# VHH binders against Aminopyrimidine aminohydrolase (tenA), part 1

No score or structure here was measured in a lab: all are predicted.

Target 1, 224 residues: Aminopyrimidine aminohydrolase (tenA), of Halalkalibacterium halodurans (q9k9g8)
Amino acid sequence: MSFAASLYEKAQPIWEAGYNHPFVQGIGDGSLEKSKFQFFMKQDYLYLIDYARLFALGTLKGNDLQTMSTFSKLLHATLNVEMDLHRAYAKRLGISAEELEAIEPAATTLAYTSYMLNVAQRGSLLDLIAAVLPCTWSYYEIGVKLKGIPGASDHPFYGEWIKLYASDEFKELADWLIQMLDEEAKGLSSKEKAKLETIFLTTSRLENEFWDMAYNERMWNYNG
Unless a header shows other numbers, all headers, positions and changes below count from the first letter of the chain; antibody chains aren't numbered by Kabat.
F, E and O stand for the ipSAE by ESMFold2-Fast, ESMFold2 and OpenDDE, each averaged over both directions (binder to target, target to binder). V2 = 0.75 x the mean of E and O + 0.25 x the DockQ between their complexes.
[cut] stands for letters that were removed.
Atom coordinates printed by the task and the answers are left out, and those that the model quotes come from them; centres of patches stay.

## First folded at step 4 (VHH)

Design g20 (from g06 with Q101H; framework vhh_gefurulimab)
Fold by ESMFold2-Fast, scan of step 4:
Structure g20 (fold): chain B 224 residues (1-224), chain A 123 residues (1-123)
Amino acid sequence: as target 1 above (224 residues)
Amino acid sequence: EVQLVESGGGLVKPGGSLRLSCAASGFTFDDYAAAWFRQAPGKEREFVSAISWSGGSTYADSVKGRFTISRDNAKNSLYLQMNSLRAEDTAVYYCAARTGHWYLTSADEYDYWGQGTLVTVSS
């Protein structure tokens, strides 16, 4: 079993809970209230900025030109493909660039991106890959599953989101991260692999918290 | 500014083939997603096919398996190969481009449009 495959198996209960979350299911059946998706989109804007910074950091941590080039491509896809879809949704929702710049991060968004940035900055390239891969990989799997629902990808509002994450272009991003993880992890100790597993499962859980935050339109659990 | 010019339309019998071309000028095609839309007589404009900046593509269910979209960035051109044409494919076909990288299927997301080329499928 490859290392990435073993992490995938351990993450399945978490990713299955994510797929079954009412936010995700509401995208698939078209019932998700647009206000919840708007909240998601605003928080996702902040998330994608930090996600892009993680790929920039991966470029800096790369041990050779091929790795640097791969992270450059991941960075480009985040800033120009995922952000392109985000801009289209912002336009449809009447959200201005000024409004996007004024978005305050929710507690969950801060926890998620701060955790990934802390792990990546303090750790190795493998720590960074373990932190970002769950989001890229699980989004592709969700996209494919939702695309399989009759009529879902043709939905006038949610169809474009489903198509992006189910795309071969997005699959390629996940495949690059999986390949790098497996190639670089083969010589690691059990203790080092356990650390990567903890990182992988932690961001998998933070993604479920992100769905739950968006569905409940929650900024902070306690307002004072 | 940006200009898109379609060509290749014409009259064809059911089951026939046509290849539409769209020549782009006034911009670097590499950075743009592009699409084909069509408008049949008396109907609203509808999506046919789109291609991302990196070559990924999507198709309307009515044309999937019969039409193929492609791009040649070196020639600043977009193509639509249309096979197994049906009477219901009769329409004016429009080339469209957007400043973004991803292929969207809504006409209102596209910033630049060609003049259209007529495709008539009849016996």
Scores: ipSAE 0.281, ipTM 0.640, lowest interface PAE 4.6, mean pLDDT 90

Design g21 (from g06 with Q101R; framework vhh_gefurulimab)
Fold by ESMFold2-Fast, scan of step 4:
Formats: structure tokens, C-alpha cells, sequence
Structure g21 (fold): chain B 224 residues (1-224), chain A 123 residues (1-123)
């Protein structure tokens, strides 16, 4: 089994819980309240900015031109494809440019992006890949599963979100990260693999916290 | 000046095929998602198919398996191959492009439009 396949197996209980979260299920059956999705989009805007920085850092950490090129493509997709969909949703939700610029990160958003940036900046290229891969891979898996629900991808509001993440284009992004992980992980010690597994599972759990944050529209866990 | 010009429309019998072309000028096609929309007499404009900047595509359920969208960035062109045409496919077909890379299915998301080309499916 490849290393990525072993991480995938380890992550299944976490990703299954994410897929079954009422936020995600509400996208699939069309019942998710627009206010919750609006909160998600505002926090995800901040998340994608840092996610783009992670891919830029991947370009810097790349040990050959092919790796650098792949990360530049991942960076481009985040800034110009995913952010393009975000701009369309912001427009439909009436979120002004001023509102987008004034968004403050929730505690969960800070925890998630700060964890990934810390791991990536202090660590190796593999540490960075292990940190970012769960988000890209699980979103593709969610997109495909939701697209399989009759009528879900044709929903007038959520259909475009489902179509993006279920797309062959988005699959290619996940495949690139998986291939890089497997290629770079060849010859690693058990200790090194355990470290990557911890990173991979941690960001998988933070993604579930992100769904829960959005569903409950929470900025801070304690507001006193 | 951004301009889209459709061609390839005409009269065809049921079961026949047509290939629509859309020539783009005044912009870098690599930066644009593009789509085909159609409008039948007495009906509102409906989505047919869209293609992302990198070639990913999506289709309306009514045309899946019969129509194929494609692009040629070197020729700055968009195409729609229409097979197994039906009477209900009779409409004016519009080429559309948006400043953005993802293919959206709402007409309101498209910034640039062609003048349309008529497709009539009848005996």
C-alpha cells in the first residue's frame, strides 16, 4: 500500500464524521441556512489566503523544477479558481468588498491556519504536504459524494460549490499532492512517517472543527 | 474590445449533427471560462454547457451524452459539437465568456456575449 493510501485509511473515521456533519449534509440536501454558509464563506476567504501562502511556501521548499511548477499550479488554482467561486458567492450573498476586507478570523480559523503555517515554515516539504493534503483530498471526496445525491449538483445555490469540488480539475489538485507525498516519502523511517501521520490527522480534525464553527456561527469558544 | 462571434448554426433534421464555433477577440482566452446558452422562442435563456479555463466541463441534463463542449486556446475559439439533435433543441445559441476561470451556470455571471446563431431542428 502507498503511504498516502495508509494515511487515507487512518483518516476515514475523521473524514466520515466530517461528511456526516449537519453543515455538509445541509449542502447536499439543500437545507443549509444561507446565514451559516455566509459565515463559512467569510472564514473560508481568510483560510484560502493562508492556504495560498502554504502553496507559495511549497514552491520555495521544492527541490526541483517539477515540484516548484506543481506548487505554482496549486497556488494558481487557490487564488484564481477557488477564490473565483468565492467571489461569485460573496456577490450573491451581498457581502461587500469592505466586509471581506474587515473579516476577523474566528478562533478555529486562527488555530487551523496557524497550525499549518507553523508546521510548514518550520518543517520539511513533506510536513507541508501532510498539513495541506487532507483539506484538498477530503473536499474532493465530499464533492463526489454530494454530487451523487439526486438533484444536489443542480441546486440553484449549492450546486456550483458541489460541482467545483467534484470536478476532474479539483481531483487533479488532490492527485498531484498525493503523488508528491508518495514520491517524497520513499525511504522514510517509522518515526518520520509517524510525525507525518500526526500532522495529517491533526488538520483532518481541524477541518471538522471548521465545519462545526461555521454551522454554529462561532467566533470564540469563550466570549467573556 | 472584447468580441465573441458564433457560427455553424442552420437547419438540420432530427437525429442530425451540427458543430457550433465561437471566435473570441480582444482578450486572452486562457484567462476565461466560457459557456453556451440557448433561448427557444417564448422561453427564457437556459444553460447548455460550460468549460473552465483548463478544459473541465459541465452540461445541462437535457444535453448530457449528446453535446460536447471544447476549446482551442491557440485559435482563441470555443466549440459545441451537437449530436442526436431533437426538435426541442431548436433555439438561438449564444457563446458567453466571463472574467474568471471557473465555469458557472448562471447567465448573470457572464460578462461577454455573442450575437447568437440559430439552430432549427425540423423535417
Amino acid sequence: as target 1 above (224 residues)
Amino acid sequence: EVQLVESGGGLVKPGGSLRLSCAASGFTFDDYAAAWFRQAPGKEREFVSAISWSGGSTYADSVKGRFTISRDNAKNSLYLQMNSLRAEDTAVYYCAARTGRWYLTSADEYDYWGQGTLVTVSS
Scores: ipSAE 0.131, ipTM 0.575, lowest interface PAE 5.9, mean pLDDT 90

Design g22 (from g06 with Q101N A107P; framework vhh_gefurulimab)
Fold by ESMFold2-Fast, scan of step 4:
Structure g22 (fold): chain B 224 residues (1-224), chain A 123 residues (1-123)
Amino acid sequence: as target 1 above (224 residues)
Amino acid sequence: EVQLVESGGGLVKPGGSLRLSCAASGFTFDDYAAAWFRQAPGKEREFVSAISWSGGSTYADSVKGRFTISRDNAKNSLYLQMNSLRAEDTAVYYCAARTGNWYLTSPDEYDYWGQGTLVTVSS
């Protein structure tokens, strides 16, 4: 079993819970209220900016030109491909660029991106890969599963979201991260592998918290 | 300033082939998604095929397996190879581009359009 494959196996209960979350299921069956998706898009805007910073950091931490080039492509995909779809949805929802710049992050968004940035900035390239991979890989898995629902990818509002994350282009991003994880993890001790597993499972759980935050339109757990 | 010019249309017999070209000026395809749409007489504009900035493509069910979209960024051109043409393919074919990187299938998402090139499939 490759290291990435072992992490994938351990993450399955968490990712399956995410797939079964009413937010995700509501995208698949077309029933998700647009107000919840709008909340998601606003928080996702902030998330994607930090996610892009993580790939920029990966470029800086890269051990060779090939790794740097790969993170450059991941950065480009986040800023220009995922953000392109985000801009299309923002336009459909009537969300202005000024409105997006004025929003404040929810507690869950702060916890998720701050955790990844802290892990990546203080840690190794492998720590960074373990932190970011769950989001890219699980979104591809979700996209493929949702596309398998008859009519889901033809939905007038959610179809484009499903098509992007189910795409071969998005799969390639996950494949690059998986390949780098397996290559860089060769020769690691059981202790270091356990640390990477903890990071991988933590961001997997934070993604489930992100779905739940969006579905409940939650900013803070306690509002003073 | 931005101009898309289609070429390659014409009269062809059923079962024949045509290759449509779209040349861009004032705009480069290498950073943008592009698409082909068509409009038959008395019908609304319909999606045919789209290609992302990275070369990934999608097709309408009616043309899947018969048409192939491609791009050549060095020549700033978009192509549509049309095989096994049917009478139902008769339409004005439009090249379209958007300022985004991802392909979308709604005509409302495209800001730049060519003048169209007529494809007539008849014997």
Scores: ipSAE 0.245, ipTM 0.630, lowest interface PAE 4.9, mean pLDDT 89

Design g24 (from g06 with L104I T105D; framework vhh_gefurulimab)
Fold by ESMFold2-Fast, scan of step 4:
Structure g24 (fold): chain B 224 residues (1-224), chain A 123 residues (1-123)
Amino acid sequence: as target 1 above (224 residues)
Amino acid sequence: EVQLVESGGGLVKPGGSLRLSCAASGFTFDDYAAAWFRQAPGKEREFVSAISWSGGSTYADSVKGRFTISRDNAKNSLYLQMNSLRAEDTAVYYCAARTGQWYIDSADEYDYWGQGTLVTVSS
């Protein structure tokens, strides 16, 4: 089994819980309330900005030109492809440009992006890959599963979101990260692999918290 | 000046084929997503197919399996190969491009439009 495949297997209970979350299931069957998806899109906008910064850090941490080029492509896809769809989508959902500029991060958004940035900035390239891979990989899998639901990809609010994450273009991003993880993880000790596993599972759990945050439209758990 | 010029339209019998071309000037397709839209007499403009900057594509259900969108960045051109044409495909076909990288099926998101080319499918 490759290292990435091993991590995938260990993450399955977490990713399955995410796929079965009412937010994700509501996208698939079209029942998700518009307000919950709008909340998600606003928080996801902030998330994508930091996600792009993580790929920029990957470019900086790359030990050779090929790795730097790959992270440059990941950065480009996040800033110009994923964010482009996000901005166009936000307009169709009634989110103004002024609203996008005024978005404040929820506690969960801060926890998720701060964890990834801390791991990436203080750690190795492999630490960064382990932190970002769960989001890219699980979103592709969610996208293809949802696309398989009759009528889901034709939904007026959710169809484009499903089509993006189910796309061959998005699959390629996940494949690049998986390949880099497997290539660079060869020769690592059990202790080093356990550290990467902890990072991978932690961001997998944070993604589930992100779904739950959006479904409950939650900014802070305690406002007192 | 940004311009898109369509060609390849014409009269064809049901079951026939046509290849539409769209030549761009004043910009390069390398940086843009592009699409084909069509408008039949008395109907609203409808989405046909789109292609992202990297070559990923999407199709309206009515044309899936029959039409193929492609781009040739070296020739700064967009194409639509139309096979198994039906009377319902009769329309003016428009080439469109947007500054963004992702394919969108909403006409409102496209910045540049061609003049259109007429495709008539009849016996």
Scores: ipSAE 0.071, ipTM 0.501, lowest interface PAE 6.5, mean pLDDT 89

Design g26 (from g06 with S106E A107P; framework vhh_gefurulimab)
Fold by ESMFold2-Fast, scan of step 4:
Structure g26 (fold): chain B 224 residues (1-224), chain A 123 residues (1-123)
Amino acid sequence: as target 1 above (224 residues)
Amino acid sequence: EVQLVESGGGLVKPGGSLRLSCAASGFTFDDYAAAWFRQAPGKEREFVSAISWSGGSTYADSVKGRFTISRDNAKNSLYLQMNSLRAEDTAVYYCAARTGQWYLTEPDEYDYWGQGTLVTVSS
């Protein structure tokens, strides 16, 4: 089994819980309330900015030109492909430029992106890959599963989101990260692999918190 | 100025094939997603197929398996290969491009439009 495959298996209970979350299921069956998706898009906008910064850090940490080039492509896809879909949905949802500029991160968004940035900045290239891979990989898996629901990808509002994350282009981004993880992890001790597993599972759990935050439209868990 | 010009439309019998072309001028196609839409007499404009900046594509269920969208950035052109044509495919076909790399299926998301080319499928 490859290292990435072993992480995938260990993450399945977490990713399955995410797929079964009412937010994700609501995208698949078309029942998700517009207000919840709007909250998601606003928080995801902030998330993607930091996610792009993580790929920029990967470019900087790359030990050879091929790795640097791959992270440059991941950065480009985040800033130009995912953000392009984001801008289209913002327009459709009536989110003004003033609203986008005024978005403040929820506690969950701060926890998620701050954790990844801390791990990536202080750690190795492998630490960075372990932190970012769960989001890219699980979104592809979700996209493919939702596309398999009859009529879901043709939904007038959620169809484009499903098609983006189920696309061969998005699969390629996940495949690049998986390949780099497996190549860079060769020869690691069990202890070193355990550290990467902890990072991978932590961001997998933070993604579930992100779905829950969006579904409940919650900024802070305690406001007193 | 930006311009899209369609060509390749015409009269064809059921089961036949046509290849539509769309030539872009005034901008570089490399950075844009593009799509084909059609409008049959008395109907609203409907989505046919779209292609992203990197060549990824999607199709309406009614044309999936019969139509193929492609792009040639060196020729600044978009194509639609139409096979196994049916009477229901009769429509004016429009080429469209959007500022952005991901394709979308909504007409109002597209910034640039051609004038259309008529495809008639009849005996």
Scores: ipSAE 0.139, ipTM 0.533, lowest interface PAE 5.6, mean pLDDT 89

Design g30 (from g06 with D30S D31R; framework vhh_gefurulimab)
Fold by ESMFold2-Fast, scan of step 4:
Structure g30 (fold): chain B 224 residues (1-224), chain A 123 residues (1-123)
Amino acid sequence: as target 1 above (224 residues)
Amino acid sequence: EVQLVESGGGLVKPGGSLRLSCAASGFTFSRYAAAWFRQAPGKEREFVSAISWSGGSTYADSVKGRFTISRDNAKNSLYLQMNSLRAEDTAVYYCAARTGQWYLTSADEYDYWGQGTLVTVSS
């Protein structure tokens, strides 16, 4: 069993709860209200900007050309593939470029991206990989599961989102991060592995908070 | 000027095969997603197949397993190999490209269009 495989198994109860969340299930059966998905896309746009910065930081932290090249590809995919899909949805939802730039982050979005950036900037390349991998890996798993629902990937609104995250292109991004984690984690102590596990499970939990935030269209948990 | 020019259309018998080509000029084709759409007489334009900049592809259920989309970036060309053709495949086939990299399936997402090539499937 590789280190990444052991983290995957430990994360399953968290990722399963995410897959079963009404937001995700509503994408799969087509019942999710467009207003909730619009909220999600606006917050996810802000999230992806910071996610791109994390991959840029990975390029900087890489100690060899192969690692730098891999993070360059991850950065490219975030900026040019995932953002391409987000721009398409913004157009479908009637959201202007000015509106996208004026979006304010919800408390959950700030907590999630700030946690990852803090962990990655203060820590090692492994800390960065542990922080970002849950999102890329779990989205691929969700995409594949949703694509398996008859007619889901053909939905006129949600089909494009499902197809992107279920794609072989997106799987490759997860595979690159998994490979780097396993290569760099060789010889780590139990204490060092426990730290990486904490990071991995924390961002897994923050992803579930992100689904819940979007479903409830919640900016702040207390508004008065 | 961006141009897409389709070729390869014609008359074919049911069960036959046909290969459509689309020649792109005036832009860096290799950086963009491309697609095939069709419109039958008296019908709405429908999605057929799309391909990403990196070669990933998707198909409408009606053509899955029968049609294959491919690209040759060195020749700035897009192809559609059509096998096991049916009368219902009779339509004008349009090549389309978008400035983005992902293979979206809505016609509204495509920026550049060819003039179309007619495919007639009849005995």
Scores: ipSAE 0.257, ipTM 0.637, lowest interface PAE 5.0, mean pLDDT 91

Design g32 (from g06 with T99Y G100S; framework vhh_gefurulimab)
Fold by ESMFold2-Fast, scan of step 4:
Structure g32 (fold): chain B 224 residues (1-224), chain A 123 residues (1-123)
Amino acid sequence: as target 1 above (224 residues)
Amino acid sequence: EVQLVESGGGLVKPGGSLRLSCAASGFTFDDYAAAWFRQAPGKEREFVSAISWSGGSTYADSVKGRFTISRDNAKNSLYLQMNSLRAEDTAVYYCAARYSQWYLTSADEYDYWGQGTLVTVSS
């Protein structure tokens, strides 16, 4: 079994919980209240900025031109594909440029991106890959599953989101990260593999917290 | 100077085929997603098909299995192969491009438009 495949199997209970979350199911059946999706998009805007920084850091940590080129492509896709879809949704929801500039991170958004940046900055290229891969891979899996719901990908509001994440182009981004993880993980000790597994499962759980945050429109639970 | 120029429209009998072409100039076409939209007289502009920068595509339900979108980045060209044409396919067909690697199906998301080419399916 490849290392990535073993991580995939261990993550399934977490990713299944995410897929079954009311937020995700509401995208699939079209019932998700637009205010909750608007909250999600505002937090996702901040998340994607840091996610892009992680891919830039991957370019810096790469020891060869192929690795650097791959992270450059991942960075480009985040800034010019995912952010472009985000801008289209902001327009449809009437989110002004002023509102985007005024967005403050929710506790969950800050915890999620800070965890990934801390792991990536302090750790190895493999630590970075383990931190970022769950988001890209699980979004593709969710997109494909939602696309399988009759009429979902043709929904006038949520259809574009489903089509992007279900696309072969988005699958390719996950495949690049999977391939790099498997190649770079060759020869690692059991202890080193356990560390990568912890990182992978932690960001998988933080993604579920992100869905829950968006569904409940939660910023901070306690103000003092 | 960004230009999109369509060609290949014309009169065809039901069940016939046509290939539409769109020539792009004034920009790096391979950085753009592209699409075909159509507008029949007295109707709103409707989505037909779209293609990403890397060749991934999507189709409106009404044309799935009959139409094929493709691109040739070396020639800065977009194509639409139309087979098994029906009277309801009669429309002006527009080539469109957006400054994004990913396509969308809404016409208002496209930055550049051609002038259109008429396709008439009748006896």
Scores: ipSAE 0.067, ipTM 0.536, lowest interface PAE 6.6, mean pLDDT 89

Design g33 (from g06 with Y103F D108E; framework vhh_gefurulimab)
Fold by ESMFold2-Fast, scan of step 4:
Parts: C-alpha cells; structure tokens; sequence
Structure g33 (fold): chain B 224 residues (1-224), chain A 123 residues (1-123)
C-alpha cells in the first residue's frame, strides 16, 4: 500500500462524516439555503487566498525544478480555476467588490488557514503536502459522489460547484499532490510518518469544522 | 472587437453527422473557456458542451457519447463534432466564450456570443 493510500484509509471516517454533513448533502439534493452557501463562499474566498499562498510556499520549499513547477501549476489552478468559480458565484449572489474586500474571517477559517500556514512555514515540504492534500482530495471525492446523485450536477445553482470538483481537471490536482507525497515519503521513519498522519487528519477534521461553520453561519464560537 | 462566427450547420437526416466550427477574432481562445449552447423552436436556450482553456470538457447528458467538443488555439477556433443526430437535436447552435478558464454551463456566465447556426435533423 502506498503512504497516501494508508492516509486515505485512516481519513475515511472523517471524510465520510464530511460527506454526510447537512451542508454537503444540501448541495447534493439542492435543498441548501443560498444564505448558507453565500456564507461558505465568502469564507472559502479567504481560505483559497491562503491556500494559494501555501502552494507558493511549496514552490519555495521544492528541492528541484520539477517540484517547483508542479507547485506553480497548483497555485495557478487555485487562482484561475477555483477562483474563477468563486467569481461566477459572487456575481450570481450579487456580492459587490466592496463586500468581497470587507469579508472578515470566521474563527474556524482563521484556525484552519493559520494551522496550515504554521505547519507549512515551520515544517518540511512533506508537512506542507500533508496539510494541503486532504482539502483537494476530499473535495474531488465529494464532487464525484454528489455527481452520482441523479439530477444533482444539473441543478441550476449548485450544479456548477459539483461539476468543478468532480472534474478530471480537479482530479489531476489531487493526483499531483498524491504522487509528490508518495515520492517524497519513501524511506521515512515510523515517527516521521506519524507526524504527517497527524497533520493530514487534523486538516481533515478542520474541513468538517468548516462545513459546520458554514451551515450555522457562525463567525465566533462565543459572541460577547 | 470580439467576434464569434459559427458555421457548418445544415439539414441532415436522423443518424447523420455534422461538424460545427466557430472562428474567433479580436481575442485568442487559449485564454478563455468556450461552449456550445442550442435553442430549439419554442424552447429555452440549453447547454450542449463546454471546454476549458486546457482542453478539459463536459457535456449535457442528452449529447454525451454522440458529440465531441474540441479547440484549435493556433487557428483560434472551436468545434463541435455531432454524430448519431436525432430529431430532438434540431436547434440554432451558438458558440460562446467567457473571460475565465473554467467551463461553466450557465449561459449567463458567457461574455461573448456568436449569432448562431441552424441545425435541422429531419427525415
């Protein structure tokens, strides 16, 4: 079994809980209230900015030109593919440029992106890969599962989101990260692999917190 | 200025084939996602197929396996190969392009449109 495959198996209970979250299921059956999706898109806009910075850090941490090139492609896809979908939804939701600039991060968004940036900045290239891979990989898995629901990808509003994350183009991003993880993890000790597993599972759990935050439209856990 | 011009429409019998072309001027397709939409008599405009800047594609369920979208950036052109045509494929076919790299399926997301080319499938 490859290292990435081992992490995938350990993450399944967490990713399954995410897929079964009312937010994700509401995308699949079309019942998700647009206000909750708007909250998600605003927080995800901030998330993707930091996610792009993480891929830029991957370029800096890359030990060879091939790795640097791969991270530049991941950065490009985040800024020009995922952000392109965000711009389309912002337009559909009537979100102004002023409103986009005024978005404040929720506690969960800060926790998630700050954790990843801390891990990536202080750690190795592998620590960075372990931190970012769960989001890209689990979104592809969710997209494919939702696309399998009859009529879901044809939904006039949520269909575009499902089609992007179920796409072969998005799968390629996950495949690049998986390949780099497996190649760079060869020869690691059990202790080093355990650290990467902790990072991978932590960001998997933070993604579930992100779904829950968006569903409840929650900025802070305690207000006052 | 940006112009999209469709060609290749015509009358064909059920089971036949047609290849639609769309030529762009005033910009290069390699920076944009592009799509084909159609509008049948008495019906709303519907999505047919889209292609991303990198060549990834998506299709409406009604045409999947029968139609193939492709692009030639050197010729600044978009194509739709239509096989196994059915009477329900009868429509005016529109070429569309959007500022952006991802292939969205909503007509509202497309910035540039051609004037359309008529495809009639009749026996």
Amino acid sequence: as target 1 above (224 residues)
Amino acid sequence: EVQLVESGGGLVKPGGSLRLSCAASGFTFDDYAAAWFRQAPGKEREFVSAISWSGGSTYADSVKGRFTISRDNAKNSLYLQMNSLRAEDTAVYYCAARTGQWFLTSAEEYDYWGQGTLVTVSS
Scores: ipSAE 0.334, ipTM 0.678, lowest interface PAE 3.8, mean pLDDT 90

Design z20 (from z01 with G50Y S59Y; framework vhh_7z1x_3)
Fold by ESMFold2-Fast, scan of step 4:
Formats: structure tokens, C-alpha cells, sequence
Structure z20 (fold): chain B 224 residues (1-224), chain A 124 residues (1-124)
């Protein structure tokens, strides 16, 4: 069993809970209320800003020029192309430019991106990969499962989301991160592997919190 | 490798029509939504139209609604823009663009998902 495969097995109870979350199931059967998906899109816009910073850190921490180049391409794509198209896509979904510029981060969004940035900034390239991989890998698995539901891919809003995460392109990103994790984790101590496992499981749980946040359209758990 | 190639541009008189085509290769065309965008001289990019991967969901910018029609043929890996009632203000370079992977996560995918563009000039 490779290291990534062992992490995959340990994450299954968490990812299964995510797949069965009413937000995800509502995407699959088309019943998810549009306002909840719009809330998700707005929070995800803020997520993309911090996600770009993760790619900048990956560029800095890369062990060779090829790895640095790949992370720099992901950084460029996120900041200069994805952000522009995300704004255009948001407009098609009924989210105004004014709404995007006025988005406040929810507590869950702050917890998720702050955790990833903290472990990536203070840790190794492997810490960054362990933080990022669960969302990438689990979204691909969710996309494939939802694509298998008759009619799900034909939904006006959610069909495109399903097809994007089930795509060969998205699988390729997951595969690349898996291969890098397995290669770079060779020779690590049990203590070092336990640390990576903790990071991997923590962001897996934060993704479930992100689904729950979006489903409940929740900004903060309490006032203050 | 993602490749998008636009054809069908040219010079046309006001009130005329043009049909733009965008041929896609290097990816599963039927799995991606597509867009048409344009850039007029000295101006920024203007989004014109969206079509879902299946073709069932279509949106238009107010500036072209009722005059332009987007369509796709997934069997031919081709996106179309039928432009009617062209006005001088429609003069621009027209680009087809693959819709972005939501969340910005990519592998060795090119950062430029636009075609090279095709020039449309509306003038007498």
C-alpha cells in the first residue's frame, strides 16, 4: 500500500459523510436550493484568493524546477484567468459584481483557508500537499459518483459543476498530487507520516464543515 | 493539449450577418461549458454568451440578446456564434473560451484557454 493509499483508506469515513451531506446530494438530484449554491460560490470566490497563495507557496517550496514551474502555472491560472472567468460565471448564475466585491468570509472559510495557509507556510512542501490533496481527490470522487446518477449532468446549474469535477483534467491534478506525495514521503519517519495524516484528515473534515456552512448559509456560529 | 481555433470573421456591412465557428481539440469537448467573449479596440473584454456542456442552458449579454445565437455540436467538437443585425459597435476580436475548472485547480493545463481570436469589422 502506498502512503497516499493508506491516507485514502483512513479518510473514507469522512469523505463518505461528505458525499452523503444534503448539499452534495442536492447537487446530484437537482433539489439543492439555488441560494445555497450561490452562497457556496461566493465563499469559494474568497477561497480561490487563498488557494492562489497556496500555489505561490508551492512554487517557493518546490524541490526542483519542474515542480516550481507547475505551481507557478497553477498560480497564474488562478489569479489571471480563473478569477476573471469565475466573475463571468457568477454573473450567469445571478451573482452581481457588487455582491462578489462585498463578500465577507464566513468563519468556516477563514478556518479552512487559514489552516491550509498556516501548515503550508510553516511546514514543508509535503505539508502543503497533504493539506490540498483531500479536497482535490474527494471532489473528483464526488464528481464521478454524481455523474453516474441519471440526469444529474443535465441540470442547468449543477450539471456543469458535476462534469468539471468528474473530468479527466481534474483527475490529472489529483493524480499528480498523489504521485508527488508518494515520492516525497519515501523514507519519512512514523512521526512525520502521522503529522501528514493529521493534516490530511483535518482538511477532509474542514471540507465537510464547508458543505454544512453553505447548506445552512451560515456566516458565524454565534454573534460577536 | 487544449486547442481552440476560431474561424468565420471578416468585414461585413451594418445589418449584415456572420457565423463564427470554434473548433476544439485536446480535451473532452462534451464535458465543458463554453463561452464567447470579445474585445473592441481600446476596450476591455466583454462576455457575450454561455452554453452548457449539453447545450441545454444558454445565457446572453444584454448587448447581443435577440441578435446572436450560441450553439454547439459535441459530435464535431465545434462551438458556433450566429451573429445577425450587426452594428458598428460589434467591431471586435471574438474569442471562444473554455469555461474554467471551478476552484482553479489544474495540473499541466495551459493557463490560456482562449482561441487566438477572429476579427469582425462592421463598416460600410
Amino acid sequence: as target 1 above (224 residues)
Amino acid sequence: QVQLVETGGGLVQPGGSLRLSCTASGFTFSSYSMNWVRQAPGKGLEWLSYISSSGSTIYYADSVKGRFTISRDNAKNTLYLQMNSLQPDDTAVYFCARDFTYRGWYSETPFDYWGQGTQVTVSS
Scores: ipSAE 0.000, ipTM 0.165, lowest interface PAE 15.4, mean pLDDT 83

Design z21 (from z01 with T57Y; framework vhh_7z1x_3)
Fold by ESMFold2-Fast, scan of step 4:
Structure z21 (fold): chain B 224 residues (1-224), chain A 124 residues (1-124)
Amino acid sequence: as target 1 above (224 residues)
Amino acid sequence: QVQLVETGGGLVQPGGSLRLSCTASGFTFSSYSMNWVRQAPGKGLEWLSGISSSGSYISYADSVKGRFTISRDNAKNTLYLQMNSLQPDDTAVYFCARDFTYRGWYSETPFDYWGQGTQVTVSS
């Protein structure tokens, strides 16, 4: 099998746990309380800022002009299209522009984005791809699965979110990252592949922590 | 077969207005973000405006913000650009462009499918 396919198989217990999380299932069946989704959207806004920085690092680490150009395009889309999309969606959910400006990162958000940025800054382009791919790939699969639930895409709060992640654009981004990972991983040692696997599985687990954080509306695990 | 067809260009006086339309076929229009891009004579491509698949999110280049308005009608598979307060510097060929796809990844341009373009000339 391809390297990306082997990572996919190893990640399945983690991604299945994520799909079965009450937060994700609550989006699919429409039962998720609005406050929990609002919490998710606020933390996701902060996540997207650092996600944009990852694409800036991809532009820097790209080994050829086409790779650099594409990461630059993804950076531009995230900052100017995706952030605008997120702001309008937040407004529809009752989240004011003032609330978005005042968001403080939860411990889980800091852990997740700091891990990805550290991996990307210190490592190779492959390390960066291994860090970001789980989010892109798993969200597409979640979107497609949830879209298949009768009535899910018609929900007034969650329907558009489901349709966005089930879109051809998210699939194509995941497919591109998968292809680059497979091509660039050719000739890597077992030790180097194990490092990429660790990164891939770690951000997969951090995504599950992100769902759990949002469901419990948790800022810090222990205050005192 | 993906097709994008722009209409609505022409000659207009400074301070005038034009409305461009782009009709899409051969793909699920409502699933893609769409963009307007222009190329002035002897210049490179300039991105002007983008609109999300639902129409909820819109972005503009500083050069056209406040003067141009992008919109879409997903039921008609049509993208629009309302251009007001046109200036001689707005003279260009205007292209409707779909966001890149995985298949377009190795393409020379960041947008994977383009229309043929429509000429806009601003002069007295």
Scores: ipSAE 0.000, ipTM 0.159, lowest interface PAE 13.6, mean pLDDT 85

